# VHH binders against o75319: the designs that were tried, part 10

Target 1, 181 residues: o75319
Amino acid sequence: GNHIPERWKDYLPVGQRMPGTRFIAFKVPLQKSFEKKLAPEECFSPLDLFNKIREQNEELGLIIDLTYTQRYYKPEDLPETVPYLKIFTVGHQVPDDETIFKFKHAVNGFLKENKDNDKLIGVHCTHGLNRTGYLICRYLIDVEGVRPDDAIELFNRCRGHCLERQNYIEDLQNGPIRKNW

## First folded at step 1 (VHH)

Design na5 (framework vhh_h_nbbcii10_fgla)
Fold by ESMFold2-Fast, scan of step 1:
Formats: sequence, structure tokens, C-alpha cells
Structure na5 (fold): chain B 181 residues (1-181), chain A 126 residues (1-126)
Amino acid sequence: as target 1 above (181 residues)
Amino acid sequence: QVQLVESGGGLVQPGGSLRLSCAASGFTFSYDSSYALGWFRQAPGQGLEAVAAISGSGGSTYYADSVKGRFTISRDNSKNTLYLQMNSLRAEDTAVYYCAAVEGYFTSLPSDYDYWGQGTLVTVSS
């Protein structure tokens, strides 16, 4: 339905590109039907997303949607030139190994096909924070060899908000490296 | 795999009380949860109607006018369980009670909810 996600207004719409990577994180865009519940300065539609990324002199090449719903916006609301991938994840629990593998596979495939450009992988869940931050950091740790605390710090700085879920942080710092990608 | 399982229904006298429980599996209830939770009921021959709802944080609640002051919704994130405390029960409260979950903020519209339990029957004898 057309109800605003819990605490959605508390978060910055779009973070900054994570330096040394192709990742940019943001909160879920809301289609036009949600705008009656929002002040003009609170609106963050799919169009607003692309405008904000262009304002940073960046360009999206892929969107990975981690929400467990399709209510907030539809792939048809995105430009035809930007691929959209849905990976259904439930909030608050650490994503399972199959979900981690799907995410890593999508990222690796994008990077392989986009060697000759600098387009970004946009990743979002509802708030663009916990599930989003977990999967991006998991990729950096497992695939890129980044130290867990460095990955978390980089994500927090660029997103403009710190990962909130202790179970996610603990898994990133002390969990096993997943090699099923 | 998200599942919701209701329990606590039964037969009660008018003026009595019941507490319904809804156990969730496949996701967790926690502070800043992206899931709002609600109780809906369907009386014999009637459609689904919202009874009560609670936000992911637990900071906001909704109650139908017919139950305000009598029913209390709550959640226990440590037990992954939603509750409905029903006091001062009336014959018109007789219905199958369903718990439901929606990602995002709650509404009173059944169609907004993504996950549903199988229901538990509450009968208030006349």
C-alpha cells in the first residue's frame, strides 16, 4: 500500500560513491502515489534518485533492490537503460549464504561487463542501511579482501549513517568468509 | 520462508478476556524493524476488518473505533511474538482473528499486508 516505511524520513536519500568501488547506497525510492504523504522536500521518487546521482557526476549501470516487497516502486519507473535486479531479503536477520552468493554473482557479472566504463551499482533496501550495508561490506571483505572494520567504516562514511544492527556487524567482523560466488 | 502462527483463541463469556499470540518465523521483530504488524478479524458472513496494528519500532499503534479502550496490541521482539490483549469482550467480537505483517508502515487495509497467519477462532457466548 501507500504508507511510508517506518523511519524512512530519518535517512538521507542517497549516499556518496564508496571510493575504490563501484557501489552507491540509497534508501528505497517511493513512486508518485506516496507523495501525498510527503512534503515536497521529503519526496524521493525514482526520478529524484537519478537526479541526485547525476548531481554527484555519477551514472547508474545497475540497481539491486533488496526489499521484500514490490509496493514502493516498479521497474517500469526506472530508465530502460538501467538494469534492475530484485533479491528478496527479509529485514533484521543476516542474509543467508544463497542470498550472499546471488549478490556477489550479480556484482561480479556487472563488473565483468562494465570494464570499459565507470557506471555504478546502486544498492538499496528500505532504509539503504542494514541489509544494504551488510551485503556491500560482505562483498568487500570476501571478494576484495578488505578488513571488516575498514569496510564498515567506508560504508558508514559514504552512506552518512552507521550500520545499526549488531548481528550484522558481528557477522561481518567475526563470521566466516563465504566462497560460494 | 515467512510464517505467522496464531494461538490463544477460544470460547469466553461476555465481559471476559483473552490474549492472542502470533509467533513469527523466517524474519525477526526488532527495533527499527521494517515490518509493521496487525490483527484483522472476519466475523461470520462479513469481510476482513482491521482490529489493531503496531509499527516496527512499537512506537505507534492503531485501533479500530469498536475496540479502542478494550484491546491492547503489543510486540515482544525477544520472543518474535505479537500479542492482542482483549478485555471486556462482547458478542460482536466473535470472529476468526488473523495476524498479518507488512514491510513498511501499517495501514488498516488488509490488501496492504504481505504475510498472513491461518487464523484463530474467538467465540464470545451470548
Scores: ipSAE 0.000, ipTM 0.167, lowest interface PAE 17.4, mean pLDDT 85

Design na6 (framework vhh_h_nbbcii10_fgla)
Fold by ESMFold2-Fast, scan of step 1:
Structure na6 (fold): chain B 181 residues (1-181), chain A 126 residues (1-126)
Amino acid sequence: as target 1 above (181 residues)
Amino acid sequence: QVQLVESGGGLVQPGGSLRLSCAASGFTFSYDSSYALGWFRQAPGQGLEAVAAISGSGGSTYYADSVKGRFTISRDNSKNTLYLQMNSLRAEDTAVYYCATDSYYGLTEPYEYDYWGQGTLVTVSS
């Protein structure tokens, strides 16, 4: 179906680039078929995503889609010049080590291939908050050596919404470093 | 009208096995279906817990840490049925088991699942 995800309208479409990183987080774009259930000012299509990124004077070089569905939009709705990576993640539980490893590998590969530009890695789940924030912060902590509270604060500030799931926050603050990279 | 009907629950001794089935009607399983299907359980006095889930294509599965290696989720599109094979059962597996379909949300977010069965009771006791 074409049901709008619960609470999707409550979140800002796109956050700001996280300073000192190549990350930008956003909520899931919704293809044209969802627009019948949205006011014009509530629409956030794949096209709207790229327009909002451009308005910030930024450019996407990769999209990582963490949702467990293909119903919101199709990769074909994105510009052919922007790589798209799907990592199916469960919504409530902290992502497993395999998922964390896939995310780290994709980020490291992008950074290696994009040394000569300033293109961003766009990351989203349904709301662009819990799974998105967890994996970005996990990368910053495990790979970049950022202190957990600093990573979380940076994400929250740039996304414009605070990470909500306490188990995700607890894992970031007190969980083991995943040496998957 | 989508309906999910669970069956296969019962009383079993620790170390035993059970296979749960979830028959779907009003909704067709197909190779092109993007609907995820999952099993959830609720033990007496506890909240709802995600147990296992399988993507529409069958290519991706989730298992809770408590059941990984003991339970196997599968789907049969020709029979429009979801299965949960439960091996090496423990007393803590005692719960009402529900099947559900997820069209938009993550596999472990129970309040976002579109349709739910009525549940089947599994009791593991000596």
Scores: ipSAE 0.006, ipTM 0.208, lowest interface PAE 10.1, mean pLDDT 83

Design na7 (framework vhh_h_nbbcii10_fgla)
Fold by ESMFold2-Fast, scan of step 1:
Parts: sequence; structure tokens; C-alpha cells
Structure na7 (fold): chain B 181 residues (1-181), chain A 126 residues (1-126)
Amino acid sequence: as target 1 above (181 residues)
Amino acid sequence: QVQLVESGGGLVQPGGSLRLSCAASGFTFSYDSSYALGWFRQAPGQGLEAVAAISGSGGSTYYADSVKGRFTISRDNSKNTLYLQMNSLRAEDTAVYYCAAEPTYYLGSSPGFDYWGQGTLVTVSS
């Protein structure tokens, strides 16, 4: 289906790299079939994503797709040189411990295999905001020992949009640390 | 043209079981289907909560922590029907249960969802 995600046009396509980390967040790219519903300046295809990352003098080494659908783009729409990982997450609720563990495992594995380069981990959900911001911040808090408020501020600043879900923010600030399971 | 119709709700005692069904029309459940399917609920005085979801390919499932181990989501492509098997029901499971196709990331905060059924009431009480 060709339905444009609700509010998708309201968000910046790609944020900035989060300093001191390997993370960069963005909204879901939309394959060519969606372009009929978009003005030229609104288009954000997989190709557009890689062009925008290159314009920042950065390079993607991994994409983590947190969407619960595969209709927006396919892994085949990405360069074969960039690994793609799908972690199915549903919105509104804080991601469960299994999902958090999968995300942490993928990030740790990438960092171990990419010690000798500066390639980025690209993370997105539909808007690249709530699930994306939660999982990145959860990783920084639980694994890297970053203070919750500092992690949230860093994500908000670099993404160019603030986390919107109060239950996510509350869990990051006051919830338990999820140790590797 | 896409329509989802829930059935199977009712009154049940704590510890009991119910099976909800969602009959889909206007599209086909197949391995090539782009539609993800899920069950959502809204309890009295509360917001909308995702309960369980299954990917379009059927290979991935999601469960809310509150229902994990008690509820099972499944689909039957030959019958074009989504199911939710609910076991060990608790008073806090009392809610209107909705079937949805291609859930959004902002359930409960988005006024427009892709396709929703009208809901089926589940009441757990003695």
C-alpha cells in the first residue's frame, strides 16, 4: 500500500550524528511508489537517505528498522554493502525487555566488528522519534552509564525533534535498568 | 473496501478463556500480504493499548508484557481470519478489543488509524 504515514511530512528526514556515539536517527524512507503522493522536496527514498548521510560526511554501517511493517521500503532497496536488521516494534507502549535486548545485542555486535572505522548505526521507526529515541537512550543509559536526562537531551538536540511520548520519557528517567538477558 | 469484523467477546469468570476472531474482507492474507495485523484494547477510563501483533509474513509476533504467556495471536490465511486466544483471564483484561490492520506507531495518540474493526467487549468478573 501507498498510504503515507500520518504526520511523516512534519519531521526532519535525517538528524545529526549523536556526538560521542555511533548513532544517527531518521524517519522511515519511502520507496519510489510513494513519490506520486509527494512533492519533490518532500521525497525521502532510501537513495535520498544515503545522499543526506554522505552530505554530513558520514557513512552508514548498519540500519536498524524498528517499524512493524515492510510496506514503506524493502531491504533490497538498500545498498548491498549496508547490513539491515528488522526489529518489529509496536508503538504507544514502552518496548518489552526482549526487544530492548535484541537492540542492545545488535549495537554491541556492530561496535565490536567496527572498532577500526567510524561507520554509523542508523536507527529508524516511522518518524524516527519515539521508539527510535527510546531504544537509543535506553542503550546509552543501561550500557554506557549516561544520565537519563543527558541521553534524552542529546537525542532531542541531534534528532531536531523532542521525544513526544510521556510514558517513554518517564521510563527512561525513572524506570529500571534492563540488564542484558 | 477493507473491513475488519471482530467476534468472540463476552462475560467470563476470572481464570477462564475466550477466543477472539477477526474476519477480514477487501484484502487477502497471504505470504505476499503487506498488511500487519494486531489486537488492541481499551479498558474503561484508559487509553488504547497494543495487546498482540503479527507481521504480514507471519514470522514475527509481539505481545504486551501484561499478556505474555497467557495470550496467543495467530492467523489462518485460508480463512482470512486473525485470532487471539486468551487464557487465564484477569479482571484487568476487561476492555473493548479491536482488530487492526497495519498499526501506526502512535496508537492512542493518532486520530486516524489505517483499518479498524468496531470492537468486541470482553468482561472478566465474578
Scores: ipSAE 0.000, ipTM 0.290, lowest interface PAE 11.8, mean pLDDT 83

Design na8 (framework vhh_h_nbbcii10_fgla)
Fold by ESMFold2-Fast, scan of step 1:
Structure na8 (fold): chain B 181 residues (1-181), chain A 126 residues (1-126)
Amino acid sequence: as target 1 above (181 residues)
Amino acid sequence: QVQLVESGGGLVQPGGSLRLSCAASGFTFSYDSSYALGWFRQAPGQGLEAVAAISGSGGSTYYADSVKGRFTISRDNSKNTLYLQMNSLRAEDTAVYYCAARDTWYSGYTAEYDYWGQGTLVTVSS
């Protein structure tokens, strides 16, 4: 179906780069078939994503797609020069250690291969908020040693929307630190 | 209105096979569905673990490392049924297996989960 995701219109398309990191978060881009259900100012296609990032004087080097569907856009809708990684992330519950470590491995690999540039890691789920914010914050806490409240505040400020899921926030603030692979 | 009903669980010896079925009602499977369909399990004294999942289009699958190469997830849109083929079963696979359907969207306003089945017990022992 061409059904627009629930509350998708409520969120800003793209946040700002999180200072001191290579992360930028956004909501899921929607391919051309969805545009008939959207006003021109509501459209956010893969092309729109790259235009908005360019407007911030940034460049994507990797997209990590945390959605559990292929219906919103295809990897073929992205520029051939930007790697695409799918990590199937179950919503609502805190991501398991396997998912967390896959995310960490992908980020660490990108950073090692991109030491000589300033390209960004773009991360999205459906709204670019809960799963996206959880995994970015988890990386900052576990790998970079950022205090949980500081990581959450940084994400919220740069995304332009606050993390909404209480179980995710609770795990970030009081849960165990997951070791690096 | 939406209901998921698991079947096919039981007692099997190590190295054996079982096929679990999940019959869905209240919604229909389609290639363009926003619903992700999956299997989760809960072993005695453990939390809920994702086992396998399949996208609405059927073009993407996920498997936990512990089951990769042994389990196969599939869907039959004509029968509105999700399957989990479990081969080379181990004692560690003993768990209650749950069928789940979830949308990729979320409200943020609610902490409620999407639709879950009642679970079916799989016991692997000699």
Scores: ipSAE 0.000, ipTM 0.114, lowest interface PAE 18.9, mean pLDDT 82

Design na9 (framework vhh_h_nbbcii10_fgla)
Fold by ESMFold2-Fast, scan of step 1:
Structure na9 (fold): chain B 181 residues (1-181), chain A 125 residues (1-125)
Amino acid sequence: as target 1 above (181 residues)
Amino acid sequence: QVQLVESGGGLVQPGGSLRLSCAASGFTFSYDSSYALGWFRQAPGQGLEAVAAISGSGGSTYYADSVKGRFTISRDNSKNTLYLQMNSLRAEDTAVYYCAAGTYEVYYTSDFGSWGQGTLVTVSS
């Protein structure tokens, strides 16, 4: 599909690294076939993603793609040196426990294998906001013991946009801590 | 908690018309205009296919090639209801029709997370 995601242009392409963590959030990169519908300054391809990360003096070591589609770009569009993980995550709904477990497992595995470098875990959904912010905050709350409001504030500030979905915010603030399965 | 309830299905002859309705609760169309809403169908013994979708922002619509020019999707934010006006119905339109709510994308079944229970449309020939 060549259709630009709804509201995709409204969001900053890449946020800032979340201080004290290895996370950086961004909106979905769009492969070359989408560029005919974008002005040059609106383009955000997989190549553009890596250029913008480098401009921040950061390096990606893993990309976690939370979209429930494969139409925006292909893993083959990414450098072979950067692992790619797809976790199909349904929008609108708070991610289920299996999805939360998969995300936590991937993050923990990356950190264990990358303790001797400072490479980042890049996380995105379509806008890099609701599913992305939920799972990052859920990890910080459940694994790192961060207070929910602090995790949400940190994500919002570094992403440059606030979490929009009230059910996601409510679950982060008042929901149960999810343990390993 | 999002709930979607379809209505308006039934038996029609080829060339006839039906209007399907989907009443939504647990979110407000006006406040959650970023929610994409769509109609999907499943014919007996076949897979689920996207029929029509409407975005909450910018007024973008999608129609499957098989229904373009015959079906019209619309939403009434004041009634929190999604509609599908189905004209010039054909035997191949016979299916259970589902309404669905998703985020951001309007073109693919995989982009929708909340689903109704479905309403049967039978076009007899």
Scores: ipSAE 0.000, ipTM 0.206, lowest interface PAE 11.4, mean pLDDT 84

Design nb1 (framework vhh_h_nbbcii10_fgla)
Fold by ESMFold2-Fast, scan of step 1:
Structure nb1 (fold): chain B 181 residues (1-181), chain A 125 residues (1-125)
Amino acid sequence: as target 1 above (181 residues)
Amino acid sequence: QVQLVESGGGLVQPGGSLRLSCAASGFTFSEYDTYALGWFRQAPGQGLEAVAAISGSGDYTYYADSVKGRFTISRDNSKNTLYLQMNSLRAEDTAVYYCAADYDESYYPSAYDYWGQGTLVTVSS
């Protein structure tokens, strides 16, 4: 019974660290029960995620799961040493201010507590693209003062796929700065 | 063979109420109780809008700002059915309403995303 998310196979499992930041984006890992529907080279379990991060000579310090489902993998499938944060975000809609605030708060908290190491914040939705790219870019624009087009280009290059949803892109380019306190 | 069937739409006057149902076949909600379920709508000449969603556990619900306080989403795993109770209906609620059996991965109107055929709700005097 575990159905592979639509278009999940179309995307690279994990991107590269976004230079100058602590962010790395990836598509949702799928627990072992999904592997019967996948060729060996298509598998991307939680274990596979950590192996691929290690292969890039990086280390995860936090995973932020933006999916609006709990069916893909369980927090228990992750190493006990890596914090997991679930932020339920619905697809198709630009995340609301409360969601943006939760994301910014989690990122800022991680950076404050991890100033003495170089561990990464791993961010994913289903494809690791639209919700993931939006929230990472929103953080860079609102908190770090990055120009919108530069944030989007950096994400696209490092993820290996371009943001697809025009409403997300439009909000990043022309929408208001979100001052979440 | 996974199928969703929406029902309960129709013509109502402003201030009226409707309850939409989404019956699933080919799988059970109890087997897939980790699936987030939800409702989208599409008004004439407009794009798809998320209306409400309920997490697999039922502990988390989402409502669009336009419907908060008026609509209530619920699920009944024993009947394999998702509901949307719509109260205090407004002309702006006029739309075709679509059920999603896995809200997170759904790309309406994809036949592969467990979407239903939709049910028309018209709010008019």
Scores: ipSAE 0.262, ipTM 0.602, lowest interface PAE 3.3, mean pLDDT 86
Fold by OpenDDE, second read of step 2:
Structure nb1 (fold): chain B 181 residues (1-181), chain A 125 residues (1-125)
Amino acid sequence: as target 1 above (181 residues)
Amino acid sequence: QVQLVESGGGLVQPGGSLRLSCAASGFTFSEYDTYALGWFRQAPGQGLEAVAAISGSGDYTYYADSVKGRFTISRDNSKNTLYLQMNSLRAEDTAVYYCAADYDESYYPSAYDYWGQGTLVTVSS
């Protein structure tokens, strides 16, 4: 079906590039079939995503989709030049080690292959906040050695919304480092 | 206010079948699909465990290893009701079964915000 995600309208569609990183977070874009349930100003399609990214003078080099469904949009709705990676990630719970590893591996692979450009890694879940924020922060902490509070603050500031889930925050702040390889 | 009301529990012989229902109110399945609906159970002296869950979209399901192949979770949006078809019931399936709902799709009990009162399932010869 084409049901609008709960509270989806409440979140900014696209955040800002996280300074010092290649990450940008956004909420899930919705394919055209959802538009009939939205006011024009509420619409956020795959096309809108790219337009908004361009407005920021940025370019997406990879999209990592963390939603636990495939109904919001199709990879075919994206430009062929932008690789799309699906990592099914259950909400509310801290991602498991496999999910974390998949994310890190994807990011590292992208960075290795894109050293010659400044394209962004776009990451989204439903709201582009909790799952998205956790995995981005987990990467920054585990791989880049960023202090947990700094990572969280950076993400929150750039996303325009704060991580909401205490279990995510707690795990980032006090949880163990996950293996990178 | 979100309310979940389970029904369908009872006494059944080993190898028998039951179908549990969970009538949801306070929200409609057809309004949103970024939620998870789940069945949990608590056996006597045991902790709460996840039995089965279904994504809001219905695209994905989860089953505990102990019930795979025997239980089926489903929903009817028109009735705003969640179901658990339990086949080949075993004594170890005896528990209070709870319906739960959570937004943004989770399979862990601690993540679920709304719970029913539970319905007792007793499997005994």
Scores: ipSAE 0.022, ipTM 0.383, lowest interface PAE 5.0, mean pLDDT 90

Design nb10 (framework vhh_h_nbbcii10_fgla)
Fold by ESMFold2-Fast, scan of step 1:
Structure nb10 (fold): chain B 181 residues (1-181), chain A 126 residues (1-126)
Amino acid sequence: as target 1 above (181 residues)
Amino acid sequence: QVQLVESGGGLVQPGGSLRLSCAASGFTFSEYDTYALGWFRQAPGQGLEAVAAISGSGDYTYYADSVKGRFTISRDNSKNTLYLQMNSLRAEDTAVYYCAAVYSDEDYGSYEYDYWGQGTLVTVSS
């Protein structure tokens, strides 16, 4: 079905670019079939996503979709010029090392390929909060050497919502750095 | 009525194999992109964890690091059944295995929006 995800309306559609990084986080866009259940001001389609990014004077160069489903929108709903990567990530549990590695590899590859521009890596799960915040913060901590509390604060401030999953927060603060060697 | 029924669990020696089945009724796997289908497990004294999943389109699969290379998820649309082929079983794989059809991908609350089976016990011991 076209069921609207629980609490999806409670979250800002798009956060702000995280300063000093190429990351921007947002909640999942919903394709047109969901609009029957939404007021005009609640709509957030793939087109709306790109309009909101442009309103911030930013440009997306990659979308990383962390949702556990394809039912919300299809890659074909995105502009042909923006690469789309699916990392099939289940909610509620801390992402495993393979998922973390895939995310880091995708980010590093994008940054290497996009040295000559300032395009952003857009990251989303269903709410653009827990899985999204975890993987972005994990990257900042493990690859960029950011202190866990600073990474979390930066994400929370720029997303406009705080990470909610205590197991994710605990892993970021006290878990091991994943060096993948 | 949506129902998922697991079967194929049992006792197996370390290094052995088992194939779990999950028969679905009340919906069909011909509904493209409607549900992600997967296997979750709960080991004694531990929380629920995802083991393997396959998207409604079949284009995307997920495997936990602990099972990657040993387990294979598949589906048979003609039988409306999801499978988990488990090879090279270890004592650590002992758990109740649950089949799930995930129609809502939410990062909090309960799994009340998901359809779950009753679970099947897999015990790996000599």
Scores: ipSAE 0.016, ipTM 0.318, lowest interface PAE 6.2, mean pLDDT 84

Design nb11 (framework vhh_h_nbbcii10_fgla)
Fold by ESMFold2-Fast, scan of step 1:
Structure nb11 (fold): chain B 181 residues (1-181), chain A 125 residues (1-125)
Amino acid sequence: as target 1 above (181 residues)
Amino acid sequence: QVQLVESGGGLVQPGGSLRLSCAASGFTFSEYDTYALGWFRQAPGQGLEAVAAISGSGDYTYYADSVKGRFTISRDNSKNTLYLQMNSLRAEDTAVYYCAAGEYWDTSESAYDYWGQGTLVTVSS
């Protein structure tokens, strides 16, 4: 059966654009088969995602899916005009250097190809919080030179929820800068 | 590297009991980082069947109708281990038992992303 991910209802569907960046974070959209277990106000389909982004006067140019599963929605449920990138990222542990490199490479490529527009990079894991927040903050620290505490504060404020995983926070604050992008 | 290793399988007589263990490595069963965990089995000549599943919080459990009241799933987060206590075993419980972990709770095999290699349970006189 299509069961709602644990604690998924506890989180806001979509955060706000992180000022000074092209990032916006959200929780995983759930395809229509999950809606039998949800009240109308709890639904957050791929269509709902794009409606909420438009309500903020923003536009998605790329979706990066960090979940380690393909069961929540299919890429074909997304508008054909928005590129979709899957980076299988194991939850619970700090993403490895290869995963960090893939994320940085994808972001850098998008920014290079989208210099003439203001489209956003949408990033999500299951809750749009720990893996999502880690990789966005890691990018800001390593590539853009943002101070770790400033990156974390910016993400927390814009997502509307604070990073929960102490090992992720510890790595961001005290870990080495990874120049692998 | 995520790995699940089953143990505790073997030969047992009908009406007997057996406890399977699944040791996880490469991740932890922490309060904030919980995996949904399940046991699946494949009997000779049959497809894969969900036996029991437990949510990350431990608050939700599932049991196949064929094992309800006889099997109990549990987890020990301090030992990073999943258990299946099997009581009142029957010949039809003979199967290879697989431990599985997924991002979140489900009864479908396709919802689980990590799998052990399996342990054989044979129930016969």
Scores: ipSAE 0.011, ipTM 0.270, lowest interface PAE 9.4, mean pLDDT 85

